VH-VL binders against Prolyl 3-hydroxylase 1 (P3H1). Designs and how they scored, part 13

Target 1, 115 residues: Prolyl 3-hydroxylase 1 (P3H1), of Gallus gallus (Chicken) (q6jhu8r557to671)
Amino acid sequence: SHLVCRTAIDEKQEGRSDNSHEVHVDNCILNAEALVCVKEPPAYTFRDYSAILYLNGDFEGGAFYFTELDAKTQTAEVQPQCGRAVGFSSGSENPHGVKAVTKGQRCAIALWFTL
Short names: E, the ipSAE of ESMFold2; O, the ipSAE of OpenDDE; V2, 0.75 times the mean of E and O plus 0.25 times the DockQ between their complexes.

## First folded at step 6 (VH-VL; framework fv_ciduvectamig_arm2)

Design f2 (from e3 with light chain R56Y; at its last look DockQ between E and O 0.71; V2 from the best seeds 0.00; counts 0 for: pae E 2.9 > 2)
Fold by ESMFold2, look of step 6:
Structure f2 (fold): chain C 115 residues (1-115), chain A 122 residues (1-122), chain B 110 residues (1-110)
Amino acid sequence: as target 1 above (115 residues)
Amino acid sequence: QVQLQQSGPRLVRPSQTLSLTCAISGDSVSSNSAAWSWIRQSPSRGLEWLGRTYYRSKWYNDYAVSVKSRITVNPDTSRNQFTLQLNSVTPEDTALYYCARDYPEYWAFDIWGQGTLVTVSS
Amino acid sequence: QSALTQPASVSGSPGQSITISCTGTSSDVGSYNYVSWYQQHPDKAPKVLLYYVSNYPSGVSSRFSGSKSGNTASLTISGLQAEDQADYHCSSYTSSKTYVFGGGTKLTVL
């Protein structure tokens, strides 16, 4: 569990299209070219569930999104909102990333659980 | 907050074993979140990752192919440190050696020791 | 013998933008988003600037940005300042569970 903040200064970040966090999987090593995610050390293989809890919503951009294993084909998107939580299994079924924050500051708590 | 402090000899003769120590403060060598690497730097090779040790229910090592036959990286939990042993050294092993925290979630080295210049010569 | 190829040197004037390339293979930069960049001032240890291609840690200026395309990652420094004069190194995770570094780039601020 840790606090994650991403920020934009309006002029510096406006129009930016790069991700605030590139697509990854929380408990394995994603090889998007080979379409595999290898669950082995030193990856955090003990993570079984992940959650993100948004602490604010007064920013633009910063959408949380899921992809297929190719790390490119978006399958779902969650727009941040204060008090919104996103829960998902930590494995290869849920590659995910965060789009650029284009205005303001995005803050969230990331949580990981072991069964 | 987290700090890495290196120690060890600065002159080693060819064919001997180079041995360096990295003491950790503010974190644990057995942390399930980190890994502990050795990296060296020379004018001819630049930065070169050598190997690491880490604990994930048991101890693991990963080593660079170029040194795999000669390298050992060992943890010492009682002293909260890790060591580099590089055997059969030659003058080509002369370099500035760093220990670093390898943060596998980011796959990057976020904390570095101060560096130890080791010369291999007669 | 660096595994990743960087230009040996690059220069720019204050206020300009410069880009440093880092070319690897499909077994490292091409397969993984585990690319990081380090700034190294003389007589100092390297300091991480970027990880995951484009993420920057707390306390690093947004003037540093990163991207990749195919087997090449890029570091862009906008609004060059005198303190940006340093060596810059790229690194990537590999399919052999190792790391590789570029040969380093000397940035001179004119």
Scores: ipSAE 0.431, ipTM 0.831, lowest interface PAE 2.9, mean pLDDT 87
Fold by OpenDDE, look of step 6:
Structure f2 (fold): chain C 115 residues (1-115), chain A 122 residues (1-122), chain B 110 residues (1-110)
Amino acid sequence: as target 1 above (115 residues)
Amino acid sequence: QVQLQQSGPRLVRPSQTLSLTCAISGDSVSSNSAAWSWIRQSPSRGLEWLGRTYYRSKWYNDYAVSVKSRITVNPDTSRNQFTLQLNSVTPEDTALYYCARDYPEYWAFDIWGQGTLVTVSS
Amino acid sequence: QSALTQPASVSGSPGQSITISCTGTSSDVGSYNYVSWYQQHPDKAPKVLLYYVSNYPSGVSSRFSGSKSGNTASLTISGLQAEDQADYHCSSYTSSKTYVFGGGTKLTVL
């Protein structure tokens, strides 16, 4: 597990299109250009499921989102809330990222499970 | 607190083998979440990744093409350390050598040793 | 593998924002979001500032931000401070299961 906190940048509060965490896959090496995710070491190929737990909600932005393998086409988005958990399978079917925090600090715990 | 402590000779003659050791504390050389890399730095070449060793149910090694034919990175589980061997050195191998934790969770080097200046000279 | 391309030097005044570019190829920066940035003060080991292009670990100032477009990643330092004077290095994972570094950029705070 990992504790991850992200803080808004003072200079850029509105109209941000950047990410706090770029799109990736938890158990393979994502090559978005080639539209492949190679499941090989040193990636954590043993991860089967992933989850994030939000520890606070007193911030703006920081949405969790899923994409296609191109790391551009968004397929779903989850708004953060204190106590909310997002779970998903760790494979190439769930490329995901985190949008920029525009105000305050976002803290969450990342969890991974192996079957 | 994860720390890396480097040791080894700082002077090597041409054609000999450069050998360095990196002792790990606060983590395991056989960790399933880490990889252990060697990186060198010189004014002429900047930072250069050389190779790594890591354990994922079995041991793996990856090496930079530039040194692949001369390099060996070995783990030592008994001492919780890993080593660098670079054969047939030339003055071009003179550099500040770092060991570092290659952390795939970040795909970055988050922990570094103190560095060892190795000079190749006759 | 060839090194990533960075400007040799950049400068700025306190309080300003500066940007350092890191240009690679389709085999590294262009294909992966595994770009990291490092700060290195004199006689010190590099310190990771950003990973995954734009993410920063605990203890790193939010004044540091990152982005990527095509084969070029960028590090932006806002609210420039005297302590920011250092060398900055970019790195990327490659299709050959290796890492490549940039040539480094010397930042001078005027």
Scores: ipSAE 0.820, ipTM 0.934, lowest interface PAE 0.5, mean pLDDT 94
ESMFold2 (binder alone), look of step 6: mean pLDDT 91; pTM 0.941

Design f3 (from e3 with light chain S95R; at its last look DockQ between E and O 0.79; V2 from the best seeds 0.00; counts 0 for: pae E 4.0 > 2)
Fold by ESMFold2, look of step 6:
Structure f3 (fold): chain C 115 residues (1-115), chain A 122 residues (1-122), chain B 110 residues (1-110)
Amino acid sequence: as target 1 above (115 residues)
Amino acid sequence: QVQLQQSGPRLVRPSQTLSLTCAISGDSVSSNSAAWSWIRQSPSRGLEWLGRTYYRSKWYNDYAVSVKSRITVNPDTSRNQFTLQLNSVTPEDTALYYCARDYPEYWAFDIWGQGTLVTVSS
Amino acid sequence: QSALTQPASVSGSPGQSITISCTGTSSDVGSYNYVSWYQQHPDKAPKVLLYYVSNRPSGVSSRFSGSKSGNTASLTISGLQAEDQADYHCSSYTRSKTYVFGGGTKLTVL
């Protein structure tokens, strides 16, 4: 498990709609241009399930979102809340990213499981 | 705290094999979360990634095209280290050599050794 | 030649913002978001500033930010300080399971 914290730069983040973490897949190498995710070393191919547990109170922005393999077409979004957990399979069915944190600091624990 | 400590000869003759060792403390060379790279730096080439070794159920290597025919990177689990072997060196292999932890979660080099300047000359 | 193109030098005054570009190809910067940036002071090993285009490791100042568009990644340093005077290198993971580096950029703080 890993503690991950991301913070806003008030000046720049408020004027932008970019991501705090680019879209990726947890157990393969995503090539969004080719619409493939290649499950090969050194990627963490042994990850079968992923979870994110949010640790802190309110911040602004920082939404967790899922996409198609194109890394652009958003399919779902989860707004972080203290104590909320997001669980998903680690494979190519769940490309995901984190939108920019526009105020405050977002902290979460990332967890990975092998079956 | 993870640290990388380099050792090896600093002068190598042309046509011989350049050999360097990187000792790891605070992590394991067989960690399934890391990979272990060699990178060199010279004024003419800047930074140049050479190759890596890593363990994912078995040992793997990846090498830069420019050196693929001459390079070997080997782990040593009993001493918790990894080595660079570069065959048939020429003066153009003179450089400052670094070992580094290649962390696939980052896809980047988060820990670097101190560097070893290796001169290839007669 | 280095696989990624960076300007050889940039300069700025304390308090200004500067941007360093890193241009690659569709097989590296264009394929993946696996771009990283390193700061290197004289006689020191490089130190990672950013990975995944824009993510800062713990302990890296928020004055460093990154972005990518097409085959070009950018490092922006806001609020320049004298301590920022260093060489800056970009790197990208490639479709060939290798890493490539840019030629480096010398930043001078005036």
Scores: ipSAE 0.290, ipTM 0.790, lowest interface PAE 4.0, mean pLDDT 87
Fold by OpenDDE, look of step 6:
Structure f3 (fold): chain C 115 residues (1-115), chain A 122 residues (1-122), chain B 110 residues (1-110)
Amino acid sequence: as target 1 above (115 residues)
Amino acid sequence: QVQLQQSGPRLVRPSQTLSLTCAISGDSVSSNSAAWSWIRQSPSRGLEWLGRTYYRSKWYNDYAVSVKSRITVNPDTSRNQFTLQLNSVTPEDTALYYCARDYPEYWAFDIWGQGTLVTVSS
Amino acid sequence: QSALTQPASVSGSPGQSITISCTGTSSDVGSYNYVSWYQQHPDKAPKVLLYYVSNRPSGVSSRFSGSKSGNTASLTISGLQAEDQADYHCSSYTRSKTYVFGGGTKLTVL
């Protein structure tokens, strides 16, 4: 597990389109250009399920989102909320990223599980 | 807290083998979450990744093409350390050598040793 | 493997914003979003500033941000401070399961 806190950049609070965390896959190496995710070491190929737990909600932005393998086409989005947890399978079916925090600080715990 | 402590000779003659050791504390060389790399730095070449060792059900090594024929990175589970061996050194191998944790969670080097200046000279 | 291309030096005045580019190839920067940036002060080991192009580890100032387009990644330092004077290095994971570094950029705060 990992504790991750992301703080907004004061000078760029509005109109930000960048990511706090770029799109990736938890158990393979994503090549978005090639539309492949190679499940090989040193990637954590043993990860089967992932989860994120939000520890606070006094911030803006920081949405969690899923994409296609192209790392561009968004398929779903989850708004952060204190105490909210998002769980998903760790494979190439769930490329995901985190949008920029536009105000305040977002803190979350990332969890991974092996079957 | 994870720390890396380097040791080894700082002077090596041409054609000999450069050998360094990196002792790990706060983590395991056989961790399934980390990889262990050697990186060197020189004014002429900047930072240069040399190679790594890591354990994922079995041991793996990856090496930079530039040194692949001369390099060996070995884990030592008994002492919780990993080593660098660079054979047939030349003055071009003179550099500040770092061990570092290649942490796949970041795909970056988040922990570094203190560095060891190794001079190749007759 | 060739090094990533960075400008040799950049400069700025306190309070300004500067950007350092890092250009690679389709086999590294262009293949992955696994680009990292490091700050290195004299006689110190490099310190990771950004990973995954734009993600900051704990303790890294929000003044540091990153982006990537095509084969070029960029580090932006806003609100430049004297303490930011250092060398900055980019790195990228490669399709050959290796890492490649840039040539480094010396940042001078005027």
Scores: ipSAE 0.739, ipTM 0.915, lowest interface PAE 0.7, mean pLDDT 94
ESMFold2 (binder alone), look of step 6: mean pLDDT 93; pTM 0.952

Design f4 (from e3 with light chain N33H; at its last look DockQ between E and O 0.41; V2 from the best seeds 0.00; counts 0 for: pae E 2.4 > 2)
Fold by ESMFold2, look of step 6:
Structure f4 (fold): chain C 115 residues (1-115), chain A 122 residues (1-122), chain B 110 residues (1-110)
Amino acid sequence: as target 1 above (115 residues)
Amino acid sequence: QVQLQQSGPRLVRPSQTLSLTCAISGDSVSSNSAAWSWIRQSPSRGLEWLGRTYYRSKWYNDYAVSVKSRITVNPDTSRNQFTLQLNSVTPEDTALYYCARDYPEYWAFDIWGQGTLVTVSS
Amino acid sequence: QSALTQPASVSGSPGQSITISCTGTSSDVGSYHYVSWYQQHPDKAPKVLLYYVSNRPSGVSSRFSGSKSGNTASLTISGLQAEDQADYHCSSYTSSKTYVFGGGTKLTVL
């Protein structure tokens, strides 16, 4: 394996929203009812580590949060701030989502690494 | 800017093979970020996903159960295209056929071709 | 083999809100957040409105919102406008590594 860096920019939402991003896993197909995340194509199975770099902080809400495999039980959260980075392993140990953005728009760069 | 341009015949006789081509510009058929799907639309059944091809160190295919015995979706890397082959067609295969980019980051179809109306009749 | 069930038609007056349902099973809508919605105007290809149940692509109005409860996903359109008159389709990933679509809903703006 090796480290492969990729960049992505989350699309800005057009306005205030209660729907930012539902819970997912970056390198597998999450089945929250069966409590399993299946690491198979076409999922991006080659992602080993993920990072989110926040480009702005002029919004409210939009907390980044982790869950159990059930996609419901929150285990941690991170408040976004301009220039803050959040790093985590891409696998089934880190289901994650983004809470509703209540004011403004959230802008971030997603990065993925392959080892 | 990614665009999908479809081509292929509009009339096919029963029992023959329906063949359609989708040309990709602005992306690669072998992209490790995308998958390439065929979807059809008819008044009686609405939209139906038929199948896809994608490259992840090797080529993969997934097909809808309803057509799995008759369908093949093939990439053509030299022309940056992918094709639909549907064997043994009947009038029930008459539909508007779309190619679409299947984007696994979203698990949705974010780019669609213009559509090709295919009539299966004698 | 899970087809998603949508109402065949829905109507509303300008300024009102409407909701279109999309009911599947535990093997598709119930198991995955991989639900998407497409708007299709006459003689046009579908365009993605929502993905991941509720995410809006850039350029999609905040009047469109989505939710999911159990085996049912919902598209809500608030502040109806004439341009919203179109067909609406839902889609879900399935445990068989396939996608299924709903039958479509024709929205008429009165």
Scores: ipSAE 0.510, ipTM 0.823, lowest interface PAE 2.4, mean pLDDT 86
Fold by OpenDDE, look of step 6:
Structure f4 (fold): chain C 115 residues (1-115), chain A 122 residues (1-122), chain B 110 residues (1-110)
Amino acid sequence: as target 1 above (115 residues)
Amino acid sequence: QVQLQQSGPRLVRPSQTLSLTCAISGDSVSSNSAAWSWIRQSPSRGLEWLGRTYYRSKWYNDYAVSVKSRITVNPDTSRNQFTLQLNSVTPEDTALYYCARDYPEYWAFDIWGQGTLVTVSS
Amino acid sequence: QSALTQPASVSGSPGQSITISCTGTSSDVGSYHYVSWYQQHPDKAPKVLLYYVSNRPSGVSSRFSGSKSGNTASLTISGLQAEDQADYHCSSYTSSKTYVFGGGTKLTVL
């Protein structure tokens, strides 16, 4: 498990399109340009399920989102909320990222499970 | 707290083998969440990744093409350390050598040794 | 593999924002989001500032941000401070399961 905190920058926050965490896959090496995710070491190929638990909610932005393998086409989005947990399988079916925090600090715990 | 402590000779003659050791504390060389890399730095070449060793149910090694034919990175589980061997050195191998934790969770080097200046000279 | 391309030097005044570019190829920066940035003060080992293009490890100031477009990654330092004077290095994972570094950029705070 990992504790991850992300803080808004002092620059203009409105209209931001950048990510606080770029799209990736938890158990393989994502090549978005090639539309492939190679499940090989040193990637954590043993990860089967992933989860994120939000520890606070006094921030803006920081949405969790899923994409296609192209790391561009968004397929779903989860708004952060204190106490909210998001779980998903760790493979190439769930590329995901985190949108920029636009105000405050976002803290969450990342968890991984092996079957 | 994870720390890396380097050791080894700082002077190597041409054609000989450069050997360095990196002792790990606070983590395991056989950790399934880390990899262990060697990186060197010189004014002429900047930072250069050389190779790594890591354990994922078995041991793996990856090496930079530039040194692949001469390099060996070995783990030592009994001492919780890993080593660098670079054969047939030339003055071009003179550099500040670092060991580092290649942490795939970040795909970055988050822990570094103190560095060892190795000079190749006759 | 060739090194990533960085400007040799950049400068700025306190309070300003500066950007350092890191240009690679389709085999590294262009293909992967696994770009990291490192700060290195004299006689010190590099310290990771950003990973995954724009993610900050704990303890890294929010003044440091990153982005990527095509084969070029960028590090932006806002609110420049004297302590930011250092060398900055970019790195990327490659399609050959290796890492490549940039040539490094010397940042001078005027």
Scores: ipSAE 0.766, ipTM 0.921, lowest interface PAE 0.6, mean pLDDT 94
ESMFold2 (binder alone), look of step 6: mean pLDDT 92; pTM 0.943

Design f5 (from e3 with light chain S31G Y52E; at its last look DockQ between E and O 0.67; V2 from the best seeds 0.00; counts 0 for: pae E 2.7 > 2)
Fold by ESMFold2, look of step 6:
Structure f5 (fold): chain C 115 residues (1-115), chain A 122 residues (1-122), chain B 110 residues (1-110)
Amino acid sequence: as target 1 above (115 residues)
Amino acid sequence: QVQLQQSGPRLVRPSQTLSLTCAISGDSVSSNSAAWSWIRQSPSRGLEWLGRTYYRSKWYNDYAVSVKSRITVNPDTSRNQFTLQLNSVTPEDTALYYCARDYPEYWAFDIWGQGTLVTVSS
Amino acid sequence: QSALTQPASVSGSPGQSITISCTGTSSDVGGYNYVSWYQQHPDKAPKVLLYEVSNRPSGVSSRFSGSKSGNTASLTISGLQAEDQADYHCSSYTSSKTYVFGGGTKLTVL
C-alpha cells in the first residue's frame, strides 16, 4: 500500500492545467510516443490488480482518468469521493493519471495485488 | 528511514580495479520494489549513471554503454550491501561516486549515499 | 557531452520565478514521463525535487513545479529564496533501460 497526498500547487489561477500525476501503467514501462508498454524488470511486473481508496473529498480537481496507450486520449474519468474505491487491472489496458488538484488536498491509498 | 553508507579506498592506480561498497539500512538489497544504482560526478561530465543491480525473482543488471565493458555491480544479501567494480581505470575515472536507490515506482533516485571521492593517479 | 541539454547557469532575484530547461530526444524525455529533477547544494549529495515530470515528493516545497512538451522538460521555481541557490540536474529514463543526466544548471539568487 502507498499513502499519497497531493496539495494544490498554488492558489487557483486561470490557465493552469498541470497534472498531479502523469499517465503511467502500474506493471509496465509506458512509451506513449511509440505506443508500447514493456512489461519487464525492474518495473513492478508482479502487480496484477490495482486499487485506489480515496480518504477525503474536500478538494477541487484531482480527477482520476484513464487513457489509451498514447497517454493523451482520455477514455474514462472517476471523480474522487471520500470512501470511493477505483479498481482496475494493472496492465497496459489501463494507462491512467490524476489531474491537477486545484484547491485543497487529495489523499488516497494505492493498493496492488499479485496472483 | 532508509540510509545508504558508502565505503572504499579513495586512491586507485591506473589500470587497477576501483571497488566501492554501499551498505543499506532500512531496506533490503533483494527488495522487489527497488533497484540499486551507482552514479558518479565530475566537473567534465557532470552526473553520470553507471549501472544497477536488482532482484526480481532473479538478479538483473543494467549498465551504461560507456562503461559496460568494465563495470560489475554485485549484491551481497548476507551483508545487505551492493558493490561497484570498475576495471582498468584511468585518470578520467576520477570522480565523486554515489550509490543511490533506484525507485521504479517513480523512476528516480530518491535516496543517495554520502559520496566517495576517488582519485585515479600513478 | 551530456546526454540532456541544460543551460549552464540561470539567475533571478528573490521573489521572482525562473525556469530551467532540459532537452533530450524521443528516446528519453520525449518518449517517457520519467523525468526527474535534483537539487544539489555545495558538498551535499543531490536531493530529488520532482519525479515523473511534475510530481513532488513529500517535504518538497510547492514552489517547485515541472512540465514537459515534446523533447523538453522544464523545472520552474517560484518565489525564489536565497536557499534555492544550488545546482539543478535533470534526468530521464531511456529506451536502453538506462538513465541519462543533463549537464547541470547553476542557479544564482541575486
Scores: ipSAE 0.488, ipTM 0.837, lowest interface PAE 2.5, mean pLDDT 88
Fold by OpenDDE, look of step 6:
Structure f5 (fold): chain C 115 residues (1-115), chain A 122 residues (1-122), chain B 110 residues (1-110)
Amino acid sequence: as target 1 above (115 residues)
Amino acid sequence: QVQLQQSGPRLVRPSQTLSLTCAISGDSVSSNSAAWSWIRQSPSRGLEWLGRTYYRSKWYNDYAVSVKSRITVNPDTSRNQFTLQLNSVTPEDTALYYCARDYPEYWAFDIWGQGTLVTVSS
Amino acid sequence: QSALTQPASVSGSPGQSITISCTGTSSDVGGYNYVSWYQQHPDKAPKVLLYEVSNRPSGVSSRFSGSKSGNTASLTISGLQAEDQADYHCSSYTSSKTYVFGGGTKLTVL
């Protein structure tokens, strides 16, 4: 598990389209341009499930989102909320990223499970 | 807190083997979440990744093409360290050598050794 | 593996924003979101500033931000301070299961 806190950029608080965490896959190496995710070391290929637990909610932005393998086409979005947890399988079926925090600090715990 | 401590000779003659050791504290060389890399820096070539060793149920090595034929990166679990061997060195191998933790969670080098200047000279 | 392309030097005045580019290929910067940036002061080891294009490790100022478009990643330093004077290096994972670095950029704060 990892504690991850993300803070808004000082001069860019509104109208941001950038990400605080670019799209990736938890158990394979994503090549978005080639539309492949290679499940091989040194990636954590043993991860089967992932979860994010939000520890606070006093921030703006920082939405969690899923994409296709192209890392561009968004398929779902989850808004952060204190105490909310997002769980998903760790494989190439769930590429995901985090949108920029536009105000405050977003803190969450990342969890991974191996079957 | 994770720290890397480098050791080894700082002068090597041409055609000989450059050997360095990186001692790990606060983490394990056989960690399933880390990889252990060697990187060198010179004014002419900048930073250059050389190779790594890591454990994922078994040991793996990856090497840069530029040194693949001459390089060996080995783990030592008994001493919790890893080593660099670079054979048949030339003056072009003169550089400041770093060991570093390649952390796949970041896909970046988050911990660095203090560096070792190795000079190849007759 | 060829090095990533960075400008040799950039400069700015205190309080200004500067951007450093890092250009690679589809086999590294363009193919992966595994771009990292490092700050290096004289006689010091590099320090990671950003990983995976835009993530800041704990302790890194929010003045540092990153982005990527195509084969080019960018580091932006806002509110430039004297302490920011250093060398900056980009790195990327590659399709060959290796890392590649840029040539480095010297930032001078005027």
Scores: ipSAE 0.823, ipTM 0.936, lowest interface PAE 0.5, mean pLDDT 94
ESMFold2 (binder alone), look of step 6: mean pLDDT 93; pTM 0.949
ESMFold2, look of step 7: ipSAE 0.452; ipTM 0.832
ESMFold2 (binder alone), look of step 7: mean pLDDT 92; pTM 0.947
OpenDDE, look of step 7: ipSAE 0.565; ipTM 0.867
ESMFold2, look of step 9: ipSAE 0.462; ipTM 0.842
ESMFold2 (binder alone), look of step 9: mean pLDDT 93; pTM 0.948
OpenDDE, look of step 9: ipSAE 0.744; ipTM 0.922

